# VH-VL binders against Large ribosomal subunit protein uL10m (mRpL10), part 72

Target 1, 224 residues: Large ribosomal subunit protein uL10m (mRpL10), of Drosophila melanogaster (Fruit fly) (q9vpl3)
Amino acid sequence: RGKINIQRPKAPHYERARVVAVTQPKYPELPKAKSCFKTRAERTQQQQENPYNEIIAREVRNWLDHSRLVAFFHLSSITADDIFRVRVQLHKQNLHLKSYGSKIIEQAVKNTRYEAIVPLFHSNHCIVFSPDPEKTAALLRIVRRVPQMVLLGGIVEETMLSRNQLVAYAQMPGLHAVQAQLVQTLSQAPGHLIQQLQAHQNSFVQVLDVHAKNQMNEETPKST
Key: E = the ipSAE of ESMFold2; O = the ipSAE of OpenDDE; V2 = 0.75 times the mean of E and O plus 0.25 times the DockQ between their complexes.

## First folded at step 3 (VH-VL)

Design s1 (from a37 with heavy chain S31D; framework fv_anetumab; at its last look DockQ between E and O 0.22; V2 from the best seeds 0.00; counts 0 for: pae E 5.6 > 2, placed apart)
Fold by OpenDDE, look of step 4:
Structure s1 (fold): chain C 224 residues (1-224), chain A 120 residues (1-120), chain B 111 residues (1-111)
Amino acid sequence: as target 1 above (224 residues)
Amino acid sequence: QVELVQSGAEVKKPGESLKISCKGSGYSFSDYWIGWVRQAPGKGLEWMGIIDPSDSYTRYSPSFQGQVTISADKSISTAYLQWSSLKASDTAMYYCARTLYDSSGHFDYWGQGTLVTVSS
Amino acid sequence: DIALTQPASVSGSPGQSITISCTGTSSDVGSYNLVSWYQQHPGKAPKLMIYEVSKRPSGVSNRFSGSKSGNTASLTISGLQAEDEADYYCSSYAGSNTYWVFGGGTKLTVL
């Protein structure tokens, strides 16, 4: 009974091979997930004055208004697959990655306090939104692993932050931790102050004692 | 000033284990990734891998995957490169380098290099 | 394996401009603007000269410039000086698994 070579199965008979070739389900090539991130050129061409742009602009405004954390990224030739992976990772952290055309962004932020962000959107960019500013560290951790994503800056608690400021913010202990540290520091301050005050008083007393001793020595009449 | 200081030259025999170090100073160690680059004598640069010291996330070149281990101890601002079993072909200068930003792969600061010699 | 190809050697006279090419595949140099150039003098660690195809780090001479066309990145050194004699390496993001590769290096000789 010839050992069925499972590692090199004999090629099926020609007829069987033909049937198998014909019956192989042609799985429709999964539509190559069109990169949700259209190149700048593609975005610019599609930005015809579409009434739909107003709707999208409204959406962007809504995201901005309800987000406590907004981060802006430049995208350097990222594939659809890569962006999807990043999106999934971000989503797990309740971070929402969105991409909009420059015109839409302009329309969205026109006459708002966020108008200053418009220059950031002259190239291929994406935005990450979050309702939780404490997720800044998580966001940065995830995107740091993606060379195609370059942090440009962000908005935290309605404050525009540079890249460096955002990084610094992410490194800061949570508000509660900072408050705790502050309380601890404040609790220690009185003790230190008292010590310093006492030290000065003690020093003053010592100086007075020395002075008093010196005066006593001068008043001792040289009994000739 | 940003500085990367590597451990001294090593002379080893085939089959021996080795761990070399790279200590960063003058910057926040956890904020920048560290990479390792090999250069055999008279040869070009080879990208080995990088590590995010903040969480020890690592990426390797396919050529070095499983051949070496990159690690970091952020508490002492030190990155490591280690071999479980050295080969003669591991004879090279090894550089650690800091990334310009994140995982960009742009190395802006370099260590002085560690010469590893593996001979019978 | 993704490989970056550089000429083995380039030479120029003082004051001239020279260009070093770095050619990769469409999945690396052609796809990403993540190309770096390094200068290495004998017995020294490499120095970053160009990043992201054309950007210069602080302290790098404006004589050094970078460009990319298709799958080829180029380093141009203008006003060649004796001190520019060194090995030059390109580096690029390889795309898959977030790793990088170096070119084979180019020895620049100043005649």
Scores: ipSAE 0.274, ipTM 0.678, lowest interface PAE 2.4, mean pLDDT 85
Fold by ESMFold2, look of step 4:
Structure s1 (fold): chain C 224 residues (1-224), chain A 120 residues (1-120), chain B 111 residues (1-111)
Amino acid sequence: as target 1 above (224 residues)
Amino acid sequence: QVELVQSGAEVKKPGESLKISCKGSGYSFSDYWIGWVRQAPGKGLEWMGIIDPSDSYTRYSPSFQGQVTISADKSISTAYLQWSSLKASDTAMYYCARTLYDSSGHFDYWGQGTLVTVSS
Amino acid sequence: DIALTQPASVSGSPGQSITISCTGTSSDVGSYNLVSWYQQHPGKAPKLMIYEVSKRPSGVSNRFSGSKSGNTASLTISGLQAEDEADYYCSSYAGSNTYWVFGGGTKLTVL
């Protein structure tokens, strides 16, 4: 049964409390003769189960929408102690290890640009979310000690990246370094500002173009 | 571009100590793990252990735990394999190898090898 | 004591396909998709040919392919060439002690 999330060392009662606290509104029922297909208890249970799935799917969507780094892993057999240890190490780097059922992932990404990730969740897996794309190198350093976690690919700044593209991204100078150069240029005398802004814009476009070419190069050999 | 250069061949007697080296160049040394692999004359490859040069985290094969010491000095991009007391059975070729960026066990670049001969 | 079993030798004629097996246990080859294959010519360092069961590093011919079934990984070399004559080693993660192990090696002879 793959419906149970990978256990986290953090207390399940917080997660369980959130689920229990959310109840479906109950509408006045039609006369019993007209609605005898289901008992009230059955409708309440179905409502609770549906809101539970939707609540978790909304959590996944929220993580996807607010994470500038998302990494997908195949997860081989691993002990609870080892998973806990990895989760703690990742958390210290603002990297959040999660696992969700494939049905939940499918529901979460339905009608979004991320629908392509669903096949990754047919096997045992885990996902790492972070608001900090510059933490990609730290992520890879941590998971190298965990052969049970096999990188499949990721999403950086809303762009799907293959494993090789994500590794290449981790080795690039951070976008913050490029942004810092732009700030320094804006602080210069006005007489050269337009020239420096155009040069940095071209450099910034080149960095984005390198990211796009890296993505295309990884996908092009496989597609053709 | 990427290169691992090992120290030269050694001829030693049983009971002597030895420290051989592996210098990496053409890449960010601390970002890749270094492994050591033994190959006795006419025999197969044996995985000895690995080190993360960034913080010297090490793992050894059970066959070599306590038999050798793996270390690294990231300031000079060099990994080491060391014996405190060599045995004749330590006669072998020793390779260092670099891992893939995102793996601890798949070696994509290898040193040329260091032949260690231990004889009375 | 984890050991990966390979045949001591295999042979084939130029142009043929051959397969080299690497048999482990459910605790290593069977549990993880972390098998690699190395080619070693006499007097030279090994070269990575396949990693993670079936992935090829850049620069490795697509004549080399890898697969796994149960506790046995396989390296297949199609279109044998004289230069393929070498020793081949498999390697796998050994999950019980968080280390890696090599197989005993297979000498490939091109007849």
Scores: ipSAE 0.199, ipTM 0.621, lowest interface PAE 5.6, mean pLDDT 78
Fold by ESMFold2-Fast, scan of step 3:
Structure s1 (fold): chain C 224 residues (1-224), chain A 120 residues (1-120), chain B 111 residues (1-111)
Amino acid sequence: as target 1 above (224 residues)
Amino acid sequence: QVELVQSGAEVKKPGESLKISCKGSGYSFSDYWIGWVRQAPGKGLEWMGIIDPSDSYTRYSPSFQGQVTISADKSISTAYLQWSSLKASDTAMYYCARTLYDSSGHFDYWGQGTLVTVSS
Amino acid sequence: DIALTQPASVSGSPGQSITISCTGTSSDVGSYNLVSWYQQHPGKAPKLMIYEVSKRPSGVSNRFSGSKSGNTASLTISGLQAEDEADYYCSSYAGSNTYWVFGGGTKLTVL
């Protein structure tokens, strides 16, 4: 019974390629990412970069301190033109879309009440800031049209909220006293919140995996 | 006091056009999306599409794309569902419902329904 | 185009507990914690009973509860009452291109 059994051929060209690669001249060693001992040049470079990171970290802390609404998003690949279009729509509502490196965010929130958010930023991300928490409904309306941005959660009136809690807050935009009470009530289980935010991020990864698998399948017309 | 009020029952012939309405009150109309849900006689619920009244942005279920048009007029807090040419298979109860819509969307308030009967 | 599978009917007696299942795929129920349940009495509009798998809107009896395991969501009604006799529909978010899908519905009979 015949199977498809085309395997490794005798004396294939890859055998020659391997011999050539072994005999190739080696170029100078690249700096190691996690060396116990750093070269003098590596230490000098690290010291030179630290002051700039602190300046940007102070900018992030300033945004956090002056914003009553902060929303966190996972960000998939998006063109410069598309993100600019989103930023313009958000700006009209006094919503400010920012992107920062994970190390800078960690530095900015270290020793603050927001330190717990650091795990959300180990993958591609962006943050929306606003001094006006009543703009939460407008924010969610705008980002619903941007499939590359997936809501992870946020901070409203200095209280950390999961995705679902932030959506619930948005449903009551005209009732400030009720909104404040809701925020306080939702904040009464802070340890569980981090797990909820991480679980939603993991659910997004699962969706991407399913989408990738579906794209590999034969495309069938949806007609009678 | 949130309320969605739909237009009255319609009896039509195949080939006729029709436009039914859904008026929101007791809330900021432009802050919520309006979805349309169909229920054929003795059958289940089918989501048809959704509109953001703030800029008339629409999305349709694949089954209803090209079959109907959804529109809204935010100045009078009213959403619409319309057909250019009705078929007997369009006989159904049509509901409008509001949703905040992002990945957590659910329909929290529903209209009373508009019965559309298309008889040959 | 029914995307979610529900039993056509379920029955119980007053005071019993019953469970209605709603089975989808990894791209809807399995991927999102965004399952809703609606109750519909004959001649009436649907009413939201459960959202986000397990949450109840204000005014919904605590006899209604929701859960999810893998690709299957469940609605449980405890202390069954005659007024619970209705059709029940599940719905799930199915991604930004599809949005929502509904189940085929389950007729609950209280005898």
Scores: ipSAE 0.007, ipTM 0.448, lowest interface PAE 11.1, mean pLDDT 76
ESMFold2 (binder alone), look of step 4: mean pLDDT 91; pTM 0.934

Design s11 (from a37 with heavy chain D52Y S54G Y57D; framework fv_anetumab; at its last look DockQ between E and O 0.24; V2 from the best seeds 0.00; counts 0 for: pae O 10.5 > 2)
Fold by ESMFold2-Fast, scan of step 3:
Structure s11 (fold): chain C 224 residues (1-224), chain A 120 residues (1-120), chain B 111 residues (1-111)
Amino acid sequence: as target 1 above (224 residues)
Amino acid sequence: QVELVQSGAEVKKPGESLKISCKGSGYSFSSYWIGWVRQAPGKGLEWMGIIYPGDSDTRYSPSFQGQVTISADKSISTAYLQWSSLKASDTAMYYCARTLYDSSGHFDYWGQGTLVTVSS
Amino acid sequence: DIALTQPASVSGSPGQSITISCTGTSSDVGSYNLVSWYQQHPGKAPKLMIYEVSKRPSGVSNRFSGSKSGNTASLTISGLQAEDEADYYCSSYAGSNTYWVFGGGTKLTVL
């Protein structure tokens, strides 16, 4: 008899599943509310590890491995109706907007080539995936009309790009010319882009912290 | 059951206008792109353009940009391909076909085809 | 014009395996894993047999398989049967400037 071989999860009808997920958002694909809800005792029995998180972590790795364009965004508060409209506009152009918890992303990319992206997900975030790197320009045109989504950076053809580099990529003609230039840019300063992305994330956090402190100071009771 | 049903064969003279149709059924018509593919006698398949009926977003092949107009009416689940002035070189079989994304590598369901003959 | 190169004809006998090649460039077949194959019987519309290089739609026999190496994609039909006699067309996504390109087609004759 043949053996049951547990391979990396495959999505045999993923294209159709994606349309159903985007165009019919109330379709139950994976019952998150039921599958994720666990008692303290259930978590303790599993060493406080959620098997559902491992399933989603594998999904994230699958997206990263099969996408030639990955764009990272900070996501501000947005209504379900507004984000659905954005998802439809992206989906028809083979751009897939996904949101995952930071711990799930960390679990997904731990000990992989993608581990460097973890610092980008310390705040509210979402990710756009596509098999077509030429879609970067279309992505940025759509997002330009969505102020709640702020570009942090991305990965194009397995190459980490800062926000500014990804914007520059979107303006360039032809895949081959762009690939040569991106390789050249990365070879000039190994780690430069990762440090730049981390600095941008830290600057945003610092701005929020300063704003919060200024609000607290402003509320300090005045004496006559 | 997904089905694309096209209008019947047409015989036209050069300079005449023409509009052919493709009606979808058995799926959410507004959630898929409809493409038009031409097959000239003795030649291969050639993509002309696609339309997303949900918002009428349209893409044309560089070879057919300005030569044809693609439109859709989502209320009746029908897409159209039209010419303002036909040429003899427009003689071909025209297929409509469904695709999920504008950058999909494939068309999954095809109409039966509409033969257009343009002769004097 | 034909963008992808296919042999004009191929032949085989029942039970044999045959392979049809589809050669493009680094800007289409070589760049994207978005190659599809269509079967067309005389007087009929094309039918999708393979998509994304090697995937089969539901209802397509597992005798049909696809692969790709560099700029060349291949369709292999094993256990050849009389009903496989048809024209076969390959297609590839070719980027957002062109979208789709097609091969000239291959006539399969089952002897």
Scores: ipSAE 0.471, ipTM 0.761, lowest interface PAE 2.4, mean pLDDT 80
Fold by OpenDDE, look of step 4:
Structure s11 (fold): chain C 224 residues (1-224), chain A 120 residues (1-120), chain B 111 residues (1-111)
Amino acid sequence: as target 1 above (224 residues)
Amino acid sequence: QVELVQSGAEVKKPGESLKISCKGSGYSFSSYWIGWVRQAPGKGLEWMGIIYPGDSDTRYSPSFQGQVTISADKSISTAYLQWSSLKASDTAMYYCARTLYDSSGHFDYWGQGTLVTVSS
Amino acid sequence: DIALTQPASVSGSPGQSITISCTGTSSDVGSYNLVSWYQQHPGKAPKLMIYEVSKRPSGVSNRFSGSKSGNTASLTISGLQAEDEADYYCSSYAGSNTYWVFGGGTKLTVL
């Protein structure tokens, strides 16, 4: 019984190959989220005629209001496939990548505390939302591998942060870690303070003792 | 203040191995890409590669892929460039540089450079 | 190999404006807003002057500006000063495998 070469399986008979080729389930290509990669022009044109702009604007507001982390990115000629890959990675971390037209964003943030973000949306942009500000580091870790995504800034805990500030924030130890460190530092402070205070007192006493000894030696009359 | 300090000048013979270092300070070393740039005497800058010390993700220029090894030790905030076998053509100034945030390749801080001379 | 082409040399008089071009392919300079410019004085490490085509790092003079049209990025130095005499390199994302390339460099002489 000839050793079935599992590394180079013999090509199936022509008829079988034909049947297999025809019966291969054509899995519908997951709709490439084409919508996120529309050029600004395409998005703007579509948004102008969309009676649902108000609905979308409301959605954006809801995202902004319920997100503790919001990051804004410029997209520099990123492909739909690349965006999809990034989206999947972000989603695994409960990070939600969305793209909206500038008009929608303007409408959404009009007369709100977020109005300052409007200038960020003059080109191709995307927004990443998260309910968890601790995911900032994860977000940055993911997008750092995507040069086509340029971080512009973000909102963390209702505070607008520049790109640099957001990076700095991501590098900070979590609030709990900082608190722990603070507590540790505070707990060590009294011990160190006491040691320092005692050291000074001891030094002072030593100096006084030396002085006292020297004075006693001077008062001993040289008995001639 | 952000500073990159590179190891001293090296004089080697062809066929010898070499590892040069770049130590970062004044910033979170693990959170920024660090790259290496070659400059042969009297020649232009050549992008060699970058590494993210946080997870050691490394990207090479096709021209340098397999020719050098870029590594990092985040525990001591140091990046490395190494050769297994030096060639005379490796004679150059080597710079390490930190990128701005992300892999956009904008080098904002540079080391002082390490001169490597390979001569028979 | 993706290459960025720069003029070998440019010259200008003090107070003038000069422009250095960096021309690449559509897959690099033309496709991405990921162009940097570096200044290098003799015997010194390069200094980042422009990033993302037109942005200036902190501490860089506003005399330096960047732009892009098609596959050509440009560095403009206005009010040329003697201290601006240096080599200038453009850099751009190569469009694949997350690697970057440098231009050949341009020697700027201030007359």
Scores: ipSAE 0.000, ipTM 0.505, lowest interface PAE 10.5, mean pLDDT 83
Fold by ESMFold2, look of step 4:
Structure s11 (fold): chain C 224 residues (1-224), chain A 120 residues (1-120), chain B 111 residues (1-111)
Amino acid sequence: as target 1 above (224 residues)
Amino acid sequence: QVELVQSGAEVKKPGESLKISCKGSGYSFSSYWIGWVRQAPGKGLEWMGIIYPGDSDTRYSPSFQGQVTISADKSISTAYLQWSSLKASDTAMYYCARTLYDSSGHFDYWGQGTLVTVSS
Amino acid sequence: DIALTQPASVSGSPGQSITISCTGTSSDVGSYNLVSWYQQHPGKAPKLMIYEVSKRPSGVSNRFSGSKSGNTASLTISGLQAEDEADYYCSSYAGSNTYWVFGGGTKLTVL
């Protein structure tokens, strides 16, 4: 009988720790850490009864409470490398990619006006949270290169938006973007100015009535 | 109004080079994928490739990789499809098409097509 | 490598419902909700009828609907009209990179 030295090699992901646990021979007197060396069946049973569901649900509530932008996606099969690249690109824009089980979402939105989102989480999914609703355009720029992520809809400023409404919201320029576009347009030929105004007008008219009116009013320079 | 206007029909001989164009108007050209689709006479549609003009990210069907070059000039809202050496089998109608804003593969607006005839 | 199989032709009488199939594999149609359908009349560019399996663009009649089951997507046209006579193509994401493919096409004849 010797002293058993349990080495903890660096593992980038929980799945690798699970694989190591399954492939390691059983050693007498190894510590039985409940979450580290369980089979898939044992893990499933414990997860169904696990009190951590409430902790995770509180995390989701915190994200919902502090996010002015929430976007829901259907997620098709995607490699770990590809989803990691997307997560990094999103994070650079203060966009936080998360995934939660439908039970946890039910707990998180119970007694809120967002209970209607629960059916979205019965299929493979992901959620993007951000405190910055102006980052909606950046979100969609990143995900349109990722066919595996299909936009379902979202929440902006506590308002539920369909996919098409969220896309239209993303196409409306912010105050800084409108000001920058105006300066850029004034340095171009007159035909380009007309084209850009027509594109903005089409976006404002087609999708959002109140927000488009407000954006159009703010974009108009006023004479003094 | 969104519009894609393609260059006119071409009659060429095998071995010649060719560059056809697709000019987009009525939308933010650099923010949407533009794709090229081939249709040989009496045949079906073939997906050739797409380009994102905002950064020139270009993707090809394996069947067309190395056979054609897709490019764009966002300053004049124009996408291009070019061959360095045409073959008789390149005789086809070529469409450009724009995707939905949040998609790389659902073409919601199409050009009128450019007929390319390669014979002799 | 990816191939989407469609019947070469289908036919129906005015007022009938008809379904056009598009069969791929578990790695494309089966794995992604990214099937679209295009209508093409002779001498004209294609028109998008359905995207993301079942969504209709604005201006497309609700007589057109889409679905999928397993590796097969379906376009259903209810209440056939003479104007529906055209070629129909499905398309799908190919399962890697930003690459897509069309099916071989189906000629719909309204008798």
Scores: ipSAE 0.011, ipTM 0.570, lowest interface PAE 9.2, mean pLDDT 78
ESMFold2 (binder alone), look of step 4: mean pLDDT 91; pTM 0.938

